VH-VL binders against Non-structural maintenance of chromosomes element 1 (nse1). Designs and how they scored, part 17

Target 1, 232 residues: Non-structural maintenance of chromosomes element 1 (nse1), of Schizosaccharomyces pombe (q53ek2)
Amino acid sequence: MEKERQDGLSDKHKFILQYIMCRTAGVDNEQVRELVQEQYGETATVEDVINELNNSLHNFDFKIKRVQDQLDGRLTLHFQNLSGDPVSQMATPYPPVQIELMRKIIEWIMKCDDYQYSLTTLQIQKLSRKEMGLAPSVIESHLHTFERDGWLRQREGIWTFTNHALAELDAYLHNEYESNLYECNACREIVIAGYVCDCGYCLHVYCCKHLAHVNCINCNTPWANATVIGRW
Below, E stands for the ipSAE of ESMFold2; O stands for the ipSAE of ESMFold2 at other seeds; V2 stands for 0.75 times the mean of E and O plus 0.25 times the DockQ between their complexes.

## First folded at step 4 (VH-VL)

Design s33 (from c03 with heavy chain S57H F60Y, light chain Y32W; framework fv_ciduvectamig_arm2; at its last look DockQ between E and O 0.67; V2 from the best seeds 0.00; counts 0 for: pae O 4.5 > 2)
Fold by ESMFold2-Fast, scan of step 4:
Structure s33 (fold): chain C 232 residues (1-232), chain A 124 residues (1-124), chain B 110 residues (1-110)
Amino acid sequence: as target 1 above (232 residues)
Amino acid sequence: QVQLQQSGPRLVRPSQTLSLTCAISGDSVSSDSAAWSWIRQSPSRGLEWLGRTYYRHKWYNDYAVSVKSRITVNPDTSRNQFTLQLNSVTPEDTALYYCARGYDFWSGYPFDYWGQGTLVTVSS
Amino acid sequence: QSALTQPASVSGSPGQSITISCTGTSSDVGAWNYVSWYQQHPDKAPKVLLYDVSNRPSGVSSRFSGSKSGNTASLTISGLQAEDQADYHCSSYTTSSTLVFGGGTKLTVL
């Protein structure tokens, strides 16, 4: 006989949920592991607790998403709201013009030429002035806010999504930009930092660390000849 | 708190279809953090992975080459379970069958939860 | 037939170290650093000991360690204890996004 699922959340689950929710840019998986072990004992796993939380959270269109950093593989946990428009929800405190700028930056990153999935500060300035008529100082202010709030990161003037933004936008990017996306053959997540072989086999930079040799796993051509996805 | 509970016939005749069900509690079969596998064990062959199903923006299936022409692993989101169908069975398919959750797909993490096992005998 | 080769049995005395090998091909053990080890006591489902060659899940003793060279992965158990008596299984991802297991090794603690 079929048995009903046990979907109840304990007070211990709620404590862990609140800990994650209070950290808007994400929480290190290792910090949550310490809390899980304190609450449930040494052999308890983050994975089990998060899956149990997600069983209940899906009833309310919420989810905890685990994101593996595409460069170094560090795991972070992100509370996300699945209801409504993800861009507006990310940018709820922002004025409408700033929300529209975020939408355009997402589009420009996703539709970048040459697999770059990133923009220079100069590109953002030029596009924002051309398409929205914004003053340079206003653009600078908005970019600073997006970086401060954890939606965009920059390295040497090159801007792209944070892991938090990728978690929040995951469904949105698949729905709006599927034809612009690559999937990692190892983990099946989207790739904005990685490599794609001419045969189509694609891996995140971090997922390449699990290769035991330097040739493409699928076609045996040197992996050094693969096309770089992203800029880092 | 994740539990995997197996059900299905324990005796199957040669040429029939072996069909087993794994009911999941404490997790969702459509969890994008998990993959759901069938693994069998015989005294002479040890453990043998048969196939998996998992959800990552869409459903995926991967199957062992030895059974690929005869196997289907199907999720059922409405009942929170997944099934194994193995067609055209022979006595060589006699084994203890496990369902298992493979989790932390990003690290290639192995099987952290297993069903209780179902001994299936293929004989007349 | 098992895809990965393990010795059928190994034995040791309490306090000793033993090593169990797991040999595959360039399309599995030699292709990926996705090798896992499982411990199985009689009438129980397998329990994960190591993943990604040498990583230990929470709660697994530091006496269990893993390594890999070419097409061969190894599990080493140091400070052997009576409760280590069990079957040990290796597994690896393949170039075809599938998984393969070894034949299993029976460890006897004498």
Scores: ipSAE 0.393, ipTM 0.701, lowest interface PAE 3.4, mean pLDDT 85
Fold by ESMFold2 at other seeds, look of step 5:
Structure s33 (fold): chain C 232 residues (1-232), chain A 124 residues (1-124), chain B 110 residues (1-110)
Amino acid sequence: as target 1 above (232 residues)
Amino acid sequence: QVQLQQSGPRLVRPSQTLSLTCAISGDSVSSDSAAWSWIRQSPSRGLEWLGRTYYRHKWYNDYAVSVKSRITVNPDTSRNQFTLQLNSVTPEDTALYYCARGYDFWSGYPFDYWGQGTLVTVSS
Amino acid sequence: QSALTQPASVSGSPGQSITISCTGTSSDVGAWNYVSWYQQHPDKAPKVLLYDVSNRPSGVSSRFSGSKSGNTASLTISGLQAEDQADYHCSSYTTSSTLVFGGGTKLTVL
C-alpha cells in the first residue's frame, strides 16, 4: 500500500484511492464522480481514474471493483484484496467460532430451498444450534457484528449478503457453490435478486426492468410467470 | 497506455477462413473490466460489430447473429492477444477490420481503444 | 438485430448547433441507456465521443452532448467548427447482449 502511493501516482489519484479505501461498505459511484470532477476540473471520468488506479494496484493484488445493486442498479465502488483467501474477505480478525459461523451462513444461504438466497433470524438460530450448538443470544451478537462490518444485511429479520460481501466472495462462491449459482445473462454477475425462466435465462431485477419485452427473449414465456430468485 | 496491434493476411480467397490477430499491450486479455471485440467497416454496410470474447469467472463469447454460424473469437492469455476466425468467406466479407477494447459492462462497453485496422479483400 | 437508423447526412454553419438522431427499437435504444457515439475522420479509426447516452470521456469537448427519449438517442454538437466535419456513428447494447451500430451520418460544415 505504502509503495503504491510512492510509485508515481498523482496526489489527486491518491486522494481518490484513500477516499474509497476508508469507506468499508463501499462508496457510491456518483459521489466519486463528483470528487473526480473537483480534482481534475473537466471531462475526466470516474471510469478512467479507476482504471488508472487499478493498473497500479494490480501489482499488489488489490482492485477497486464496481458493483451494481441487483434491485435499483446503483453502482458502488469497493476496495478489495485479490489474494483469493477467504480470511482476507473478513476485513477484521474474528475468533475461530465466528469464522466458522460465517462459513456456515454462506453455505446455508447458497443452499437454502426455493431460490430464496436469504435466511430469517430464526432459521439461522435453528441451524446454528443444530449444527454448531450455539445459543440464540450468541447468534444475535455475531449477526450484529456481521451487519456492522458490512458482510450481511437484513430487512424485517431476513438476512442476505451485502453488495460488499458479494464482491469479496465472488471467487469463493464460484469455486465452492458453482451448482447453486445463478448468473445474469445480461451482465454475468451472480444473482440473488432476480428472475429465472424455465428455459434457464436469468436476469437481475434491475437488468429485467430495462428490457422492453414482457416476455423472455429466449423462450417467450412471460416474465410475470418466471421463478423469482431472492426475497426483495 | 493501452495499445492494440493487428496482424493477418490482407487477401483471402472465397470459401477460406479469414484469420486476424490483435496483440494487446498495457492491459490483459483476461481483464474482468474489459471485453475484446472485432468490428468491420465497408462502404455498403458501415460499421458492423462481429463478436467479442471476455473473461469473468470463465471465458464468454457473444457473436452477431449475421455471422454466428461462421465466427470464432479466441483469447490467447500466454501471448496476451485475441483472434478472429471467420469461416467460408465470400466477397461480401471484404472490409476494413478493427479490433477494439470495450469498457466494462456498467458503461455499456464503449470502444475506447482501437487497432490500426486491416483491409481484407476476399477475391479469386 | 434491427439496424439503428441515422440520417445519411446533416449540415450546419460554423457556430450553429446541430443534432444527429439515432432511432432504434424497444429492444435496444428503448431498453437500455447503453448508447454510444463515435466520431470518425477519413482514414482514422472511430473515436468515442459519448457513452451511456450522455457521458463524455476525458478529453471530449463539452460542445458534444447526448440525450435519449423513447427509442431515439440524439447527439448535439454546439458551436459547430470546421474540424467537426466527419462521420458520426451511434451504437446500442441490445437485450441479447450484442451490439448494433447505426448506418452513420456524414456531417458537412458549410
Scores: ipSAE 0.306, ipTM 0.696, lowest interface PAE 3.9, mean pLDDT 85
Fold by ESMFold2, look of step 5:
Structure s33 (fold): chain C 232 residues (1-232), chain A 124 residues (1-124), chain B 110 residues (1-110)
Amino acid sequence: as target 1 above (232 residues)
Amino acid sequence: QVQLQQSGPRLVRPSQTLSLTCAISGDSVSSDSAAWSWIRQSPSRGLEWLGRTYYRHKWYNDYAVSVKSRITVNPDTSRNQFTLQLNSVTPEDTALYYCARGYDFWSGYPFDYWGQGTLVTVSS
Amino acid sequence: QSALTQPASVSGSPGQSITISCTGTSSDVGAWNYVSWYQQHPDKAPKVLLYDVSNRPSGVSSRFSGSKSGNTASLTISGLQAEDQADYHCSSYTTSSTLVFGGGTKLTVL
């Protein structure tokens, strides 16, 4: 998306903004830190630059969001459009059938069995034929497009949301799928890779590194008995 | 750079409500990486964390057990501020009150920016 | 009084190393690795020295280090200097999503 002239931003701020905007699937925080320090000096922080950018972006309903990976804790920066329907914003260049498929994939992931929050290619093919009448070869083409554009990721044919998609869909998932989602009790973010205790206490895989206990801190039962969320 | 500016009365009578305000510049009270706390200090008991407010997908509050029945911490997004209300104060609530930012949950919420402090005396 | 126990005072000579302890329970220091340390000079707000037990913010001297074992966290100051004379506070996250501080330790540099 194209932006009109930004209020009060230096050429260095605009360089950092462009660097982030051109990487729609997100950019590594450490890469941005290096650039910030090269542009502003070794005492400059990513936080200060991003806060200044976000102050200017506010008037256009845009934001740069920090996202922490649920498995390894790596931080990435993501340019977001805060206006309108997140699914439609994700899928703006896609034809209507592909937008409908994305809405269905979101539903199928959020409502999948056994805390998996992921689907195999075969599951997507079967569900899309049943519910949309789409051929398997069409589904594979659409999935590759979603992967290329940074909305879905897969390993060995197991598909789930990228960190970018989770950031864009955050409000949508809370609004439409509140009864199907888990939130991390440590950081309050949606969990698709983590653990949940029978008492409901839930943590991302990465957030578990902050536990000093072997038991659930809420109910004191063994944490080893917690149900695994996601497939990783 | 983030700056926290406190305001509010410095003398409060017993059983009244202590109300303090913390104005934020250089960050947003609705930042998804921060939590906004009130902390007090006295010579006899040191630093005491009272409570916080923060936004992720909705507003959350956490309060110290010792004051939970009397405390409210509220954000004001339109003024980019947050407030402390402590009800039914006693002379034991006499202290130097700070607001502070707890930044980056993944880094254990260190208090990296503090207000200037407001010395509040509770006496009749 | 304070939820975490620190010694009231500690002293050391320039160039020495000193250690300040912060003892809590299995519901705070022993539950999470969210321990922070703060330095406070007279009439100033506290300044963070360490977070997540042992991490230093940018601009904090490498002479400050931290560790934790069970319910006890420790701040170590090596190569003690006159400007290190201050109050030192620990804090920890609890199992009830709250924060607690230690009572503070006055460090005297002899």
Scores: ipSAE 0.569, ipTM 0.816, lowest interface PAE 2.4, mean pLDDT 87
ESMFold2 (binder alone), look of step 5: mean pLDDT 91; pTM 0.938
ESMFold2, look of step 6: ipSAE 0.451; ipTM 0.762
ESMFold2 (binder alone), look of step 6: mean pLDDT 91; pTM 0.936
ESMFold2 at other seeds, look of step 6: ipSAE 0.305; ipTM 0.705

Design s34 (from c03 with heavy chain S57T N61D, light chain T95I; framework fv_ciduvectamig_arm2)
Fold by ESMFold2-Fast, scan of step 4:
Structure s34 (fold): chain C 232 residues (1-232), chain A 124 residues (1-124), chain B 110 residues (1-110)
Amino acid sequence: as target 1 above (232 residues)
Amino acid sequence: QVQLQQSGPRLVRPSQTLSLTCAISGDSVSSDSAAWSWIRQSPSRGLEWLGRTYYRTKWFDDYAVSVKSRITVNPDTSRNQFTLQLNSVTPEDTALYYCARGYDFWSGYPFDYWGQGTLVTVSS
Amino acid sequence: QSALTQPASVSGSPGQSITISCTGTSSDVGAYNYVSWYQQHPDKAPKVLLYDVSNRPSGVSSRFSGSKSGNTASLTISGLQAEDQADYHCSSYTISSTLVFGGGTKLTVL
């Protein structure tokens, strides 16, 4: 509603941008929707405001990316810096050893056998000690920091990427681990939680919930027989 | 506010290439929340989706089977636009051509913004 | 030919309800809940009315509702008004990452 000032974005756009930027683990789309409607009125949409912001931000190698949760479809918005090494940018406050551990954890998750795209706490401890010589207490401290800062999620000792990490690493993972990646046939995003049919047709768990059929739409094989991607 | 402005020749001779441009304002052609489509409309076929281009870490293209051998939808990030190129046109390609934005890639690709339309006539 | 089948025309009186069907195959309408409906007035570009079978964009009247059963999606317009007179088009995403449209339905309101 409010036009950009001569110095750039409107005050209303800057407020929404600041709100998203300050939440480095991502912001719920519904929270941003409430702010947009508060600032611009009930008919204003998140999509329009974010697209207007991104048009300006791309001049500075920044963008806001929307991520759909692969299990429940919840939408989150993530501020990204597109310049430099994504792993170094992600881990800027960390000591060099901790940055190297993050690089290793990304590699181990991506090269994980049996479509798991995850590691147990014990696997991380064993690999970190073997490949980096780190003490168990140091590994535990670093894992706690990665979880706190929103890069890794853990459930029952099983670790994988957060939606924020997937947003930040998307280009990096395609460049470095293309042969290890699955893409959803419905939305074309990376799959770490989903199903892959023997025919190669692949869907996120959430995307699969929208199918009208119990069987794979490409080859008619039951989804009950599909290989599970990830652990959740 | 997103606006799509179409330009290009309105008359094309049979066997030549039909070329249209869609200039985007209020959004980026490389936005990972959008896909950019060409759609045509004729009385005999109604609306017909032709193809789209979109950026998700690399550029992707999808094309309708009926035109796949003759069509290219091409983004231009420097000019913030995308083009339709349809080769070897015949009178059956006479139609009103629209460019459109699919606004929610993860919500089934509804088209929320459309260009003004360009009536292209292919004489026999 | 149009990939999805719609009736060519439907008619109703003000205040009535009408339903427009959109029939596809197991590779499009039957495969996903990714059906959209568009309203088109003469000499205008289409405007999205519904997406994902039944979701309304902001500003679309609750008189417009959508449903799907098997390979057939339906648009229902309740409490018909004169301004509803228009062409209505359905579309669906397909298993090959393409989109298809129906032939369109002309709605006439007395």
Scores: ipSAE 0.015, ipTM 0.600, lowest interface PAE 8.8, mean pLDDT 85

Design s37 (from c03 with heavy chain S31D D32N, light chain S96Y; framework fv_ciduvectamig_arm2)
Fold by ESMFold2-Fast, scan of step 4:
Structure s37 (fold): chain C 232 residues (1-232), chain A 124 residues (1-124), chain B 110 residues (1-110)
Amino acid sequence: as target 1 above (232 residues)
Amino acid sequence: QVQLQQSGPRLVRPSQTLSLTCAISGDSVSDNSAAWSWIRQSPSRGLEWLGRTYYRSKWFNDYAVSVKSRITVNPDTSRNQFTLQLNSVTPEDTALYYCARGYDFWSGYPFDYWGQGTLVTVSS
Amino acid sequence: QSALTQPASVSGSPGQSITISCTGTSSDVGAYNYVSWYQQHPDKAPKVLLYDVSNRPSGVSSRFSGSKSGNTASLTISGLQAEDQADYHCSSYTTYSTLVFGGGTKLTVL
């Protein structure tokens, strides 16, 4: 016979919740899978445990969100507070100038030309000096803090949002920058790494890997001719 | 915990509009890990997915090609429910209609909660 | 016809294993690992049995297993029991952000 599902949060569920909550940059889904299988047995799934956790957390405006990396499809789990202003929440420990810099960086990334949704270190330095009068060493210090705290990522001097920041800022970005956003037509998440067809049909890089056709399913134009979103 | 409660049986005449409501308890219709679907079942067609509505900082709808021109699926956040409107019904629309929750649909989590079903008969 | 192809019926005796196939296209079953299986007893709503090809929800017996090769997904029920007599439905997400079902398979336990 089918075994009964759990009705409430067990101590094992609370352990998994705390494990995720303590990792502010997110936790690999595969790492949580190992933990779940260790706690509940080989056939237990991350999806069941997270669904059960979210059913309880929903009453408190909290959630664990699964985020799929837009390039490689790697799944990570992120604890979110759904109440309040996301920028203020993520910037709570920062002094006012640093909070203002974060808001400016978000704006600059979102309003970036040529679908790039990213900034070079040099661009951030120039814009921060021009618009806020900040010294280069102060800007560099704040960027290191944003990277350390998991809000921005940098590869070869190119800065953009982490998966954690995209999860936390999702509602804020839609509310403030709706006209600057692309959403994936397969999974409906924000796109900062992907392709947009001239017809407007848009996919993450990873989501495009699962498309059965080499052409846009909406207009039949080759994906090879699509506009690239992001820098990676 | 989560329950979906549907309106009772319907008799609808050909060419009229079918309207069904699904009331949600134990979850919010605006839960951004959920998608809310209508599915029907008839002896001739088996199970047939009709459409869904879901919240991802704004509302989205997806509809099956076979009904896209006649169907609307709408959320109501104030009453925590969602509805199906199907225009210009024919006898082929006679079926048992279910509402269902898909959860974290990009991760492939399936329809984990279903309503009890509403029998819809289209006849004169 | 249904979008996904299943045999209309299958039968077995207690203790045997049976397999139900679900064949689609490269735009659904072949495109994603998002195949689900549902069990439906008479006068009841369908209940999820497997998702993501082979994952079992909490409470589903390990006698139920799933696999996929190319455009065909399969449900296998081992150690067949009288209570397994039901209709079995497969479903898959599509590249068009839609969902399709198979025609359903009636399992009779003799």
Scores: ipSAE 0.067, ipTM 0.633, lowest interface PAE 7.2, mean pLDDT 84

Design s39 (from c03 with heavy chain D32E S33T, light chain N55K; framework fv_ciduvectamig_arm2)
Fold by ESMFold2-Fast, scan of step 4:
Structure s39 (fold): chain C 232 residues (1-232), chain A 124 residues (1-124), chain B 110 residues (1-110)
Amino acid sequence: as target 1 above (232 residues)
Amino acid sequence: QVQLQQSGPRLVRPSQTLSLTCAISGDSVSSETAAWSWIRQSPSRGLEWLGRTYYRSKWFNDYAVSVKSRITVNPDTSRNQFTLQLNSVTPEDTALYYCARGYDFWSGYPFDYWGQGTLVTVSS
Amino acid sequence: QSALTQPASVSGSPGQSITISCTGTSSDVGAYNYVSWYQQHPDKAPKVLLYDVSKRPSGVSSRFSGSKSGNTASLTISGLQAEDQADYHCSSYTTSSTLVFGGGTKLTVL
């Protein structure tokens, strides 16, 4: 076993990789931590195992990405294919029109006014009809498919990205929508649910709570006065 | 197991560029759970963090204010290494230089692996 | 001059407890619970002892403990042993997303 690890990916590494790969909605970091400690002992860390896996996966344009939930800080791990068009990759089972609709929904969410990073059902229907000529029933069907498949979430007609979608799209969003992105000053990840202070200091909801400060740490202005990012 | 191996010249003349390389094994320089730092140590200033590079869907750099105008920390994914370039050096840049891996950002960047250190002397 | 203030030296005898302080500002030690402590033996790279003020990495003795009050973090070493003789460094994350170190403390075990 130890020789296999020195010569390449061990059977234990391959088991952890397969565990993550088979769970397309992501795997709880704590579940992977337990699995790593079972395989390698209690001093072994998820960080080291994932880093070793990613070193090997990089040669094939794959990686395991760690995503922190912006509201509660829960960590999940996601297997990604880095080659090709990320939107087409996530929407591989969809017809071309549905892939194009997903691409436009991503654009509309990212360019949304007032830092909302969300769209109403009515907004999606109006924009899809205007820009793609789609019938309302077709739009509604596609939206429910995106929700079912875990790419968009909806609450009372307000649509935005799931954590799974953010993991899959992270590189794409940085490349295509850099000027529309906020990044958390604590963790440097994309913010679609959080606060931005007038000074420009930005935090996820979780990062703000985790740091346990009521005022902006950069300018000392109360977070109660900050601009809210997203709708949550 | 993660190991960091440093290389580079030990003697640099004033006004020149100090260049050091840190080769990484057991981890990827593009690992999204790691940040890669340069830290120096001198009798007069103790330990001094200089800067870091890290990958989070794109590359980021953070630099200490004291060196920000002169420093570049640059990753090389093809060779799995990162470099320090410090321009316009003076004798005050004489120090023992370390590369180090930080944990992820949630943990306040504890440095869990360090290179062996490179003593760089700035003199004519 | 270092950003964080530590005593230059401390001393103790085997079996005693000693404490090393690390004082910063409201923009570093006081801003977050992101303080780390490092042990450095002569001619060796520093080794992490504590992170997040009080958490121990695997393999670090429970004799090492940490605390923080306001702008001051403290490292306590209980049951002092000869091998504890070393330099001890604190570090903190800052509100500018940078890292700062203390001046270091030389511990002498008498």
Scores: ipSAE 0.005, ipTM 0.571, lowest interface PAE 10.7, mean pLDDT 84

